# VH-VL binders against q9umr5: the designs that were tried, part 164

Target 1, 268 residues: q9umr5
Amino acid sequence: SYKPVIVVHGLFDSSYSFRHLLEYINETHPGTVVTVLDLFDGRESLRPLWEQVQGFREAVVPIMAKAPQGVHLICYSQGGLVCRALLSVMDDHNVDSFISLSSPQMGQYGDTDYLKWLFPTSMRSNLYRICYSPWGQEFSICNYWHDPHHDDLYLNASSFLALINGERDHPNATVWRKNFLRVGHLVLIGGPDDGVITPWQSSFFGFYDANETVLEMEEQLVYLRDSFGLKTLLARGAIVRCPMAGISHTAWHSNRTLYETCIEPWLS
Below, E stands for the ipSAE of ESMFold2; O stands for the ipSAE of OpenDDE; V2 stands for 0.75 times the mean of E and O plus 0.25 times the DockQ between their complexes.

## First folded at step 8 (VH-VL)

Design i9 (framework fv_nofazinlimab; at its last look DockQ between E and O 0.71; V2 from the best seeds 0.00; counts 0 for: pae E 2.3 > 2)
Fold by OpenDDE, look of step 10:
Structure i9 (fold): chain C 268 residues (1-268), chain A 122 residues (1-122), chain B 112 residues (1-112)
Amino acid sequence: as target 1 above (268 residues)
Amino acid sequence: QVQLVQSGAEVKKPGSSVKVSCKASGGTFSYYAISWVRQAPGQGLEYLGYIIPIFGTANYNEKFKGRVTITADKSTSTAYMELSSLRSEDTAVYYCARVDYDEFGSYGMDVWGQGTMVTVSS
Amino acid sequence: DVVMTQSPLSLPVTLGQPASISCRSSQSLVYSDGNTYLNWFQQRPGQSPRRLIYKVSDRDSGVPDRFSGSGSGTDFTLKISRVEAEDVGVYYCMQGTHWPYTFGQGTKLEIK
């Protein structure tokens, strides 16, 4: 039998968005128990990410308990960050494949048409003023806002991303790293035509430097310092990078070719 | 200079709802958070919640158990606070206040509205 | 929730004399960025609250230098040198570090 699949949605999203993914999984892996978690939907997805992590943890624990052979996680967009944090705080998770589906794993500094209402051009450069404060950090978007021009503020004020990345020292860093390393495979999916994740390389733990030059995962301090286990995972062949062009952000979970190429191989 | 102007006094019956407005002028509404604080007669200050208009949703004090709804209209630079299922103990002056930030991270509820008296009585 | 405790609650002061108000928080107000988001507000009779101090000791523009804030962690103090008649009102401390943000009970300053 196939391992259960747990799906976590993204920002302003719901379980309904994954109807095609469910169809694909059922077709290619008949009998798979797929659970799309219906938590923090719509505007509730703006709740603090740690709150979401706790909620999702409560939902996945029973599922994992019934699946001693392990489970697979498919986590889309903001959900990818939730899942990474989830795997960091759970010392007893049994996740075989963690599939990060177009997630801003290294943060967001976006200014796209899709998010224009949220991040107008004039606001991208100023969002740090609100986000890197107690007021801002009560919103999920600010929890992974990564302003490359205000690195000090990010490092000090980010209450989520900087912590799960181990970029800021905290008492749980060692344990979280250990927990995260329990994952069998980390499958990173994203692409240049996403239009939302900015830079799109964030889905692969790439990100801007101070000059807004995109650096790869291997050039990031979190990798070099192995702060949460990326270097270790890569070394043991546990990281899979699956870039794909021609896919918009809202289509990652509904593209058959993407599914067959990047998702299906890891559901066995 | 930024100013916050609130709507006028309200008299409401128990069980009804009240919606107070707070219009900002003299600054960019997009870079602020708008807080709502109330003060019962002769009592202290209580934080109800706040909204960051660009996000379109508010953060609420759980004490109010979902009775408070805070919204914002960026086009008019106006924030709203609606309190439902009104009780006598909801009688208070309701204030909006701006949370501003500068390039150095300085912040504060530095500008307050004039307050809106809401009286709940049978 | 973080409890903010002010003392005294009533503060009669002679004109020209100094005044001091204490504010204690139930937990540290130091945020992850190293800042302490402790504010002091003045509310004169019949008026809206006015922020005097932010981040423990920074004065807002237009606030007389007679007002000063100090403290760290969980203990904070607002001092008024040479109290003037216009200083009559209620003073509140407020923490903005931990949601939900909370105020002290208020200290009523009156002239003897």
Scores: ipSAE 0.865, ipTM 0.939, lowest interface PAE 0.7, mean pLDDT 94
Fold by ESMFold2-Fast, scan of step 8:
Structure i9 (fold): chain C 268 residues (1-268), chain A 122 residues (1-122), chain B 112 residues (1-112)
Amino acid sequence: as target 1 above (268 residues)
Amino acid sequence: QVQLVQSGAEVKKPGSSVKVSCKASGGTFSYYAISWVRQAPGQGLEYLGYIIPIFGTANYNEKFKGRVTITADKSTSTAYMELSSLRSEDTAVYYCARVDYDEFGSYGMDVWGQGTMVTVSS
Amino acid sequence: DVVMTQSPLSLPVTLGQPASISCRSSQSLVYSDGNTYLNWFQQRPGQSPRRLIYKVSDRDSGVPDRFSGSGSGTDFTLKISRVEAEDVGVYYCMQGTHWPYTFGQGTKLEIK
């Protein structure tokens, strides 16, 4: 009787990363139909996020159609942004719990040890030059790169995150907001020891101001203007915040205590 | 100050593959986009795809998807374009070109390699 | 794909006289950042293309003032105020706003 669970992976990832998560779900909610979407794996995770959204949309439609009582989404890292857009572009989604596992919901700005081989030492201050161009916007990382020292360039050039967050106008914004508000619960998970998502509060819709001081969700213009429905969801009691210390970026989907505390309660 | 030097001319048979190199000197190789453009004899310019070396993957024009592979080796500051299943229609000069990268942004290809003639004939 | 149409395709010009090349795009080239990613390239016989103009009207370093670009939206022009012998070659417009990036057919400038 448990609702089906759809899992969306992150950057340079695949369905294999979720083997522990599937074990936990099977132990606590036996009989749950769990589908880990095996699209845009490995290097293909660098494809533009709108391309990924279209592909994942085609994969989730038949799963949602088969489950009239609803489905749950568990979306990890970059995958959380894919799920954000899915909930906005689908005017017929039946998602109950959207569980966002350490996803950069307000964007990414920072060097990380996890991706050091991909990002050189000066990456943090220099990516804006290529990312905020048509060439850079054909890559997923640039779609959510949010340089707080070049916020004007982010707002004008981001083809994905600035649009789905309502930070820049879009013809579909009103429909996207309406669709997103259909979600039952928005479960936000993240923590200070992640080591990849920078600032880690991005997982909770917090982000840097121009001085790199973190402003939490309730101080963000997108929340105050209710641009895509965060203020409405919070007032409805539909936002769950579950921060946990001591968990590195690659461990969110394989930590039993995290699962029991932050995920298990939202799998009906 | 950035310069791009390409590998020499190739003569290939139909059905084979060709791999053209583009070695960069000067500037910051990892960050700028390297484009591949071709020109058939007496014809115009056609965009195949491009790579941003720091990301390690490329974006391809749909027309060539499945036949073209663009890679980069950051240790040698060299980009490569491999085209497979060659046809006579692939006979062209193949150019690499970097997209400008400065404090004001990236607008188009400002530095071009000398070109590599690839001839496909029986 | 965005279609770029140049006219004329052949442009014979007398030395010292002005020349003008038109470039039309099948859709607007204004990017979300407010910039228009319209470039002009010159290709002299036997040489690689050389960028003359970017962002519709900005000249690359070393490009003579006699070259100027103008236009907006879908309609663009490259002008040479006084043609010199070294200007012989093929001129291409290119859009970098919409992937895949596309070129015009080229305009061959020849001295009469």
Scores: ipSAE 0.773, ipTM 0.899, lowest interface PAE 1.2, mean pLDDT 91
Fold by ESMFold2, look of step 10:
Structure i9 (fold): chain C 268 residues (1-268), chain A 122 residues (1-122), chain B 112 residues (1-112)
Amino acid sequence: as target 1 above (268 residues)
Amino acid sequence: QVQLVQSGAEVKKPGSSVKVSCKASGGTFSYYAISWVRQAPGQGLEYLGYIIPIFGTANYNEKFKGRVTITADKSTSTAYMELSSLRSEDTAVYYCARVDYDEFGSYGMDVWGQGTMVTVSS
Amino acid sequence: DVVMTQSPLSLPVTLGQPASISCRSSQSLVYSDGNTYLNWFQQRPGQSPRRLIYKVSDRDSGVPDRFSGSGSGTDFTLKISRVEAEDVGVYYCMQGTHWPYTFGQGTKLEIK
């Protein structure tokens, strides 16, 4: 009846965090098979994102194979980047709705929950020094760290984000774009009170310029060049932007109003 | 300017564990990678793993299959390497080393500790 | 794991003469950022390793200009234009491109 739903968690996270989301789905879409992938939990979420993509790919293949009518993805925080890479590398994915739940789609340049208690002052101006090196790229945080003041280092050193965004040339860039464009809907969710995603507009493919002024999705080179299909998806009417104020980063999957407004309509 | 000072030599029995410390001075500790490298007597160098203290976790060489644990204490600017289930072939000098950076990123191990001899004998 | 192969493993040299050490990797050491993370270390008898060269050819601070590095891709060379007595020791190449990072076997430089 309803397409199966696959849930992919974020950094330092586990499947337990989504118990309220599961309840909401069960109430509004009874009989929906929901799988919360229990991979790369806790500190394992710091493993390189390409390693996580491969592991999640292996887990989703049998689920997608059993559902030829399609599946939906709900992907939270760092998990939204994993899911976007999955959509690019899988030639035969059958994802209808890709629901990106407060994910740093254009990168992160700010404090995160896992860093705040360790660093009373921001270290963001110095992280490029380690992140844009082979040592740093072995950690997921560095795979999507995007320092707007060292954009040349980002473009050259990023082993993940600059590649899936088509910001750096890659032999598979054309195939990845084709694969991503097979998605039925891209649902972008986030808001100004998130408190972790920096800038919060990264969840909508916005990001800082060199002066830390936020440029929106339509002002980004990756959109203008249509490097991985954003312009095509928008023209097709396949991009849904669902901003919501008043929600902190850890509350996106446990807010009933958010679910009903931004998620429920896309769980056909 | 930057110095790494390691804990003293240790003699251990097979099957036990050893924990070596590496205290950094004269620089910022939190965002350097601190590497651990060993050298068996008369042999070459082998990379065990490294930690980036700001992330609070380490990257390990899989050859040690869960025997090595690398941690950091930012408040004391000290990194630690613990090797468990010791074998005689683990007899080696264990070095910590800092990975340097400049305005273009990090490149390699520019500062080394003095080394800690660990002897595993029955 | 990337295998780093040094040649020769033993290098007797007359004082004042040049020396050359080869290092070959089993994979290209060019990283996605365009840099090649190939380092050279010197270990004098009884001492910790000392970095001489990073990024193939960049000399570290305080390293004499008689040391030079070259190469690309998989083939690299350390040269000493005029060997001095203090150059005795073991020289290692190391790659920092592919985890786990690996060292060559070492080249022992001795004065004839």
Scores: ipSAE 0.543, ipTM 0.806, lowest interface PAE 2.3, mean pLDDT 89
ESMFold2 (binder alone), look of step 10: mean pLDDT 88; pTM 0.912

Design i90 (framework fv_nofazinlimab)
Fold by ESMFold2-Fast, scan of step 8:
Structure i90 (fold): chain C 268 residues (1-268), chain A 122 residues (1-122), chain B 112 residues (1-112)
Amino acid sequence: as target 1 above (268 residues)
Amino acid sequence: QVQLVQSGAEVKKPGSSVKVSCKASGGTFSSYAISWVRQAPGQGLEYLGYIIPIFGTANYNEKFKGRVTITADKSTSTAYMELSSLRSEDTAVYYCARVDYDEFGSYGMDVWGQGTMVTVSS
Amino acid sequence: DVVMTQSPLSLPVTLGQPASISCRSSQSLVYSDGNTYLNWFQQRPGQSPRRLIYKVSDRDSGVPDRFSGSGSGTDFTLKISRVEAEDVGVYYCMQGRHWPYTFGQGTKLEIK
C-alpha cells in the first residue's frame, strides 16, 4: 500500500487550501492516508518558526511511528521551511519523499502583490530594519527574510533560516545534517510565475548576490560547504528539480498538471 | 518628530473591558512598532505587549492570559490596547511607546504617549 | 522570565556629586547580532518614562554627556557624573533580549 502523506500549509493558510491536492492523491493513489496538519492556521502562521516546528513535531511523531515503511511530506510555501527544520531536529524521522511546493529555501527578498497586503506602505529594502532584531524574529516571515544588501545582518540576526541552512554555526549542526540526510528524496518545485516567492529560484536553493543577480544552488556556499547535505543528496541522486511556468503562488496545490508531473511520481 | 497622543482617563467596573487608543503623528506609522506598558500607582513598569502594524498582529506577555488584545489601524495611524476581565489590580497608568528599528540599531521605546489612567473600582 | 535586579532602590545624593546605579539580569542579554539589549529609562515625577541609554552604553539624542552606561553580559551600571536638580526621579533598567521584556524594580534618586 501507499505510504501516508503529511501536508504542512503556508503563511496565512489552512488545511482547506489542500482540498484539490487530496482529490488528486485519492484519484491516483487510492487508499493513501493523508493528514493535513491543522496547526498555526491563518494569523497563527506568523508565530516564530521554531515554535511552529515544535508544534508540528508533536503532531507528526505518532503518524511516523505508525508507518514503519515510511511517510511522505508535502510542504507548501513557508511550510517547506518548517519541514526543513523538522527533518533536521528529528533523530528518528522516516520520511521518504520531502516535496517542497514553492518554498523560499534560501529566503525571501521581495514586495510582491501578496506581501503588499502585509506591507502596503513599505519597501523591501527597508524590511531588514524590523526583521533583524530580537522582536522582529518573533514573527515567522522575518525568520526567512534574506536581504542580499545586508547579508551580514541576516547571518548574525536570523534565528531560523541562517541556522537550518548552516550559514551560521550552531552546536547541533552536525546532528541536524545527519538527520536531514536520512530523507529519501528532496523534490523541489517552483516557477517564474509564482509572483510571491522572490527570487522564485529560492525554491531551488538559488538566491540573489549583492547585485541582485541570481546564483543557482551549485554556486551557493551552503552547497559548496555541504553545510546540511545538499551536495551529498545531489551526488546520491536524491534531489529532484521540477520547475513549471504558468503557476501562481496559490495554485501549486491545485494544479492537476503540476501534480501529475512533479508530485504523483514521488508518492510510493 | 513623532508624537503619540493617548485617549483620556477611564473608570471601569470589575469584569468589564477597557480600550485605550494611541494616535501617532509625524513619521511613517508602518515604519515602527507600538509597545504597551503599564504602571500601577507607586509601582514599577510592566510590559504588556507590542504590535508591528505592517504584520497586522501583536505579541503578548503570557502573564495576561489572553486578556489583552493589541490592534492597529494604519489608515488612522492609531494603535489600540484592549484589556478584558478587569480586576482592581489592573488599576494603572497605561502607556504606549514607539519601538524604533532603524538601521543604527537604537531599537526600543524612544517616544512615549502621555499615559492613560485606568481605574477599576466597584 | 528574565529577572532584572537594581541596587540601590533609594539613592540620596548631594548636588554636583556622582551617582551610580547597578542592574543585574538573571540571563545574558547578548543577542546573536553581537548587541546587548539593555536600556535605561528615567521617569521624573508625574511624567512618562524617557529613554536615556540603549544597547548598554549608547546615549539617546538630547541626553546629557553626564549620563553614561557600561557593563556586559548580566552586570550593568548607569552613572551620572555630576547630579543636577533635574535628575530627580526613578531610574529603570530594562532588557529587550528575552520575551517577555522586563524592567528592574526602579531606583529613586533624591537630592539630600
Scores: ipSAE 0.314, ipTM 0.710, lowest interface PAE 4.1, mean pLDDT 89

Design i91 (framework fv_nofazinlimab; at its last look DockQ between E and O 0.02; V2 from the best seeds 0.00; counts 0 for: pae E 6.5 > 2, placed apart)
Fold by ESMFold2, look of step 10:
Structure i91 (fold): chain C 268 residues (1-268), chain A 122 residues (1-122), chain B 112 residues (1-112)
Amino acid sequence: as target 1 above (268 residues)
Amino acid sequence: QVQLVQSGAEVKKPGSSVKVSCKASGGTFSSYAISWVRQAPGQGLEYLGYIIPIFGTANYNEKFKGRVTITADKSTSTAYMELSSLRSEDTAVYYCARVDYDEFGSYGMDVWGQGTMVTVSS
Amino acid sequence: DVVMTQSPLSLPVTLGQPASISCRSSQSLVYSDGNTYLNWFQQRPGQSPRRLIYKVSDRDSGVPDRFSGSGSGTDFTLKISRVEAEDVGVYYCMQGYHWPYTFGQGTKLEIK
């Protein structure tokens, strides 16, 4: 029998966005119980990420309790950050595969079309003034905004990303690392034609240095210091990197080749 | 349920200003986008601008260049629109409305206030 | 600014008959993923506007199924399959993709 699958959507999403993914799972893994969590839909996805983590935690607890053999997570875009936080804060999670579907795992520094309607007076080079303030941190996009030219502000002001990455001292770091390391596999999915996640390598824990040169996961301080377990997971062979070109941000969960190549193998 | 209640009708002289309030109840006000739209008597709808209270940032229709100010007070769940240097052509019903939106655009306004008549006459 | 052009501007209709309102945008309202930011509003006499349709064809809560929207790119249509007395009012299309957001001129639906 197949482990239950829990799906966590991204910014401005709803369960309908995943209709094709559900079809693919049903075809290849018939009988799989798939739950697409319908919390924080649409505009509610702008609420602080810690609030979302709390709500999603409450929703997944009974699902995990009824599946002692384990569950899988498929987490899209912003939802991948929610899921990574869940893996850190839940000492009782039983997640086998955490599938991160084009998620800004090392943060976002993009000046995409969608940010212009949210920040009509700001450009990405100035957005740090808003996002690295207490009131900006009440907004989900700012919880993972990562301006490579203002790293000291990021490290001090981030209420979410710098904490779950272990980039800032906090009392839970050791416990969160221990919890995160209980995951069976971390499946990282993304690609250069995404158009929203910037740099797209953030989906693979890559990110800009101060010169906007992309450093890969293995060149990041959080990896080198193993601050939340990435180096340990890679050494175990538990990290799967599945890049795919030609997929725009909203198409990751509706591409059959992507599903068959990057997702299906991990839905035991 | 979300409700928007606006301040009462006003009569103003040319050259003065008016400030219309819009109090929201229900939902999470800070995550809203609140728009201001006006309608002159017998005429169509015209978009003035919007504010996203969590950012405290407003975006304005350039047509009103420098005359409109849109603000929000998160502690009272109230948005405000102030229009200065009033002209007779500014006589209209002014509506506040909650914007329905995603990361790429707007699906229009899903909740509307009752409207505030502003009459500019000397 | 994106110009939204409605036709007709005045639409007398017999009760129980269909009605159709066209809206043309001067620019495409489609994002690359296929989402289209064309919305329809109804304003009954003496009332605030009310959203009927968003995303071209999605009915808002409580909107009767006799209202339907269609179209793509720059050309859109609102249809009422059987007009009822309560449908009297002015109908506006609105684009929500290109700032500033803009409305059509309005179509006044009247019972004849």
Scores: ipSAE 0.037, ipTM 0.599, lowest interface PAE 6.5, mean pLDDT 89
Fold by OpenDDE, look of step 10:
Formats: structure tokens, sequence, C-alpha cells
Structure i91 (fold): chain C 268 residues (1-268), chain A 122 residues (1-122), chain B 112 residues (1-112)
């Protein structure tokens, strides 16, 4: 039998968005138990990410307990960060494949059309003033806002991303790294035509430097220092990068070709 | 100079709802968060919640069990606080306050409205 | 929730004399950015609260220098070097770090 699949949705999203993915999985892997977690939907997805991590943890623990052979995680957009944190705090998770589906794994720094309703004016350059404070950090968006021009503020004020990345020292860094390294495979999916994740390379742990030049994962301090295990995972062949062009952000979970190429191989 | 002007006093029956407005002037609404604080007669200050208008969703004090709804209209630079299922204990002066943001972040509520008295009585 | 405890709750003071108000938090107010999110507010009779001090010791514009804030971690103090008649009112400390943000009970300053 196939290992259970747990799906975590993204910002302003719900379980309904994954109806096509469920169909694909059922067709190609009949009998797979797929659970799309219906937590923190819609505007509730703006709750602090640590709160979400706790909620999702409570939901996945029973599922994992009933699946001694392991489970697969498919985590979309903001959900990818939730899942990474989840795997960091759980010392007994049994995740075989962690599929990060167009997730801003190295953070977000951009104003796209998708976010215009949230930021009617260009706020990219000024959002740090809001986000890098206790007030802003009560919102999920700020938890992974990564301003390359205000790196010190990010490092010091980010209450989520900087911590799970091990970019700021904290007493749980070693344990979180150990826990995260329990994952069998880390499958990173994203693409240049996403239109939301900015830069799109963030889905592959790439990100801007101080000049807004995109650097690759291997050039990031978190990799070089192996602060949460990326270098170790890569070394043992546990990281899979699956870039795909021509896919908009809201279509990653509903594209058959993407599924067959980037997701299906890791559901066995 | 930023100013916050609140709506007028309200008298409400138990079980009803009240919606107080807070209009900001003299600044850019998107540069602020708006907090709501209340003060019962002769009592201290109690934090209800705050909204960052650009996010459109507020952060609430769970003590109010979902009875508080804070919204913002960016087009009119106005924040709203609605309190439902009113009870006598909700009688208080309700204040809005601006949470300032500068290059170093937020430091709290530096500008306050004049307050809105809400009386809940049978 | 973080409990803010002020003392004293009543503070009668002679004009021209100094005053001191203590505020303790049940948890540290030092944020990861190194700032301490402790504020002091003044509320004169019949008026809205007014912020006097932010980040423990920084004065808002227009606040007389006779007001000063100090402290660290969980213990904070507001001092008035020379109390004036206009200083009558209730003073509140507030923490702006741990949600939900909370106020002290208030200290009522009166003239003897």
Amino acid sequence: as target 1 above (268 residues)
Amino acid sequence: QVQLVQSGAEVKKPGSSVKVSCKASGGTFSSYAISWVRQAPGQGLEYLGYIIPIFGTANYNEKFKGRVTITADKSTSTAYMELSSLRSEDTAVYYCARVDYDEFGSYGMDVWGQGTMVTVSS
Amino acid sequence: DVVMTQSPLSLPVTLGQPASISCRSSQSLVYSDGNTYLNWFQQRPGQSPRRLIYKVSDRDSGVPDRFSGSGSGTDFTLKISRVEAEDVGVYYCMQGYHWPYTFGQGTKLEIK
C-alpha cells in the first residue's frame, strides 16, 4: 500500500484548491489516503505561523501514528514554511517525502499583482517598518518577510523564518536541525512564471543579496553554515529540485504535467 | 500632525451591537496600525485589538471571545470597532490609537482619539 | 497573559517634590531586536491617555524633561523630578511585546 499523503495549503487558501491534486493522486496511486488539512483557511492563514505550526502538528500527529511506514507531505506556498517548521519541532516525525510546492522557503520580498489587493501601493520598500516589530510579527506574512536591504532588522526581529533557518542563534537550533534531517527527501518545486513568490528562486532557497542579485542555495549562509541541515541533505542526495516554467502560483497544485514530473515520483 | 477623531457617544441595550469609528487625518493611513483600547468607568485600560490596514485582518484579544470585530477602510482612512452581544460590563470609553512605524519599527500608541463613551443599559 | 504590576496605586505628592512609580512585568519585555517594549502613559482627568515614554526611557515630543523612564527586563520606573499641578492624573505602564498587550493597574497621582 501507498504511504498516506498529508496536504497543507497556503495563504488565503483552503482544502478545495487541492481537488485536482487529489484526483491525480487517486488515479496514479489508487488507495492512497490523502488528507488535506482544513485548518487556518482564508483569513485565518494570517495567524502567526508558530500558532499554525502548533495547530497543524496536532492534526498530523494522529495521522503519523497510524502510518508506521511513514507519510508524505505536500505543502503549498506558505504551507511549505509551516511544514518545514513542523518537521523542525517534531522529534518523532516519520516524513518520507517533504514536497515543498512553490513555497517561499527563503522568504518573501516583492510586490506582485497577486499581492496588490494586500498592498495597494508599493509597500515592498517600507514593509520592514511594520513587519519587523512585535506588532507585525503577529501576522504570518511578516513571519517570512525577508527584506534584503534591512538584513539586521530581519535577523533580529523575525520571529519565525530567521529562527527556523538558524540565522539567529537560539537554544533549539541544534535540535531543530536534527529533527528536520529526519526527512527522507526534500522536494523543492517552483518556477520563474509563478508571479507571487519573489524572488521565485526562494522556492529553492535562493534569495536576494543586498543588491537584489539572486543567489543560489549553495551561496546562502544557511547552506554554508548548514544551520538547519540543507548542506547535509544535499550531500546525502536527499534534495530534489524540480523547476518548471509556465505555471502560475495558483496552478501548481492543478497541473497534471507538474504532478507527473515533480510530485508523483515521490509518492511511492 | 496626525489626529484621530472618533464617532459620538452610544447608548445601547444588552444583546445589541455597537460600531465605533475612528478617522485618521494628517498622515498616511497605510503607515500606521490602529489599536482599540477601552476603559470602564473608574477602571484601567484594556486592550481589545489592533489592525494593520494593509493586511485587512485584525489581531484580537481572545478575552472577548470573538465579540470584537475591527475593520479599516483605507479609502477613507477610517478604522472601525464593532462589539456585539453587548452587556453591562461593556460600558466604557472606547479609544482608538495610532501605532506608529518608523525606520526602527513600532514603539506603541503615540496618538489617541478623543474616546467614545458606550453605555449599555436596560 | 503578561501581568503588569504597578506600585503604588495611589500617589499623593506635594507640589515641587519628586514622584516615582514602579512597574513590573511577569515576563521579560526585551524583544529579539534588543528593544524593550515598555511604555508609560499619562491620563489627565477627563482626557484621553497620552504617551509619555516609549522603549523604557525615550520621551515623546513635547513631554517635559522632568519625566524620565528607566529600568530593564521586568522592572521599570517612571520618575517625575518636580511634580506640577498639571501632572495630576493616572499613569499606566504598558507592555507592547507579548500579545495580548497589557497595561498596569494605573497609579493615581494627586496633590497633597
Scores: ipSAE 0.669, ipTM 0.862, lowest interface PAE 1.0, mean pLDDT 94
Fold by ESMFold2-Fast, scan of step 8:
Structure i91 (fold): chain C 268 residues (1-268), chain A 122 residues (1-122), chain B 112 residues (1-112)
Amino acid sequence: as target 1 above (268 residues)
Amino acid sequence: QVQLVQSGAEVKKPGSSVKVSCKASGGTFSSYAISWVRQAPGQGLEYLGYIIPIFGTANYNEKFKGRVTITADKSTSTAYMELSSLRSEDTAVYYCARVDYDEFGSYGMDVWGQGTMVTVSS
Amino acid sequence: DVVMTQSPLSLPVTLGQPASISCRSSQSLVYSDGNTYLNWFQQRPGQSPRRLIYKVSDRDSGVPDRFSGSGSGTDFTLKISRVEAEDVGVYYCMQGYHWPYTFGQGTKLEIK
């Protein structure tokens, strides 16, 4: 029998978006129990990420308890950050594969056509003014807004991403690292044609420097310092990188070739 | 600089709803958070909620959640606060106010509307 | 909710004399960025509130030097070095860190 799969959606999204993903899983792994969590749907996805983490944690505890052999997480877009925090705050999680599906793991800095459609006025260069304040930090998108031109503000004011990445000190950092390292596999998926996640390499823990030059994961201080365990995971062979061109942001969960290449192999 | 101009006074019956507008002029509307604060006659200030127009959604004080709705129309640079199921205790002056931003951050409400008196009586 | 407590609630003062208003928060207002999210507002009779001070001690543009703010963590003070007739009104402290944001009860400054 296959381990259960828990699916966590993204910004302005809902469980409905995963219909094709469920069909693919049923075809290749018949009998898999798949739970798509329908919490924080639509506009509720803008609630602070720590609030979302608590709600999703309450939902996943009974699922994990019923599966002593382990579970898999498939976490899409913003949902990948929720799952990052879940793995850190849960000292008893039994996650085998954490599949991060085009998630801004090092943050977001960009106002792509998709974001301009949701937000008619481009605010990329000015969003730091409100995001790096208590007012802004009550909204999920500000929790992972990472302006490379105001990195000091990001480091000091981010109430979520800077903390789970170990970029700013936190009393629980050592415990969060220990808990995260319990994961069996960290499967990172993303690509250059996403059109929303900016830079797209954020899905692979790469990010802009102050000149907007992308530095890959191995050049990041969080990796070099092993702040939450990336270097340790890579050393034990637990990180999988699966980039794919030609896939737009809303298509990651409905592309069969991507599923077969990047997701299917990690669903035992 | 930015000015906030609110709609005129309203008299409402218990159980009805009221919708107050707050129009921003000068400056970039989407760049600011717009707060809503009320003050009952002779009493202090109470925070209802706020909206960041670019996100299209608001954060509400739990005391008013379910009765208050805050929205923004970026094309007209106007924020709205709608309060439903009105009670006599909702009689107050309702203020909109911009949360500041500059090189040093966002700290509180620096520009206020003139206030809108809402009277709830039978 | 964070409780903001002001004292005194009524402050009669003679023109030209100093005035002092205290504000205490039930929790620290120091955010992770090192800034303290405490504001002071003045409300003259029949007018909207006007922010005088933000970040404990920074004066808004156009606010006279006679107004000063001080304090740290949970204990804050607004001082007026020489009260003028135009200073009559109600003064409020406010915390802008912990949601929901909260105000003190207000201190009514009157000329005696």
Scores: ipSAE 0.760, ipTM 0.897, lowest interface PAE 1.3, mean pLDDT 91
ESMFold2 (binder alone), look of step 10: mean pLDDT 91; pTM 0.939

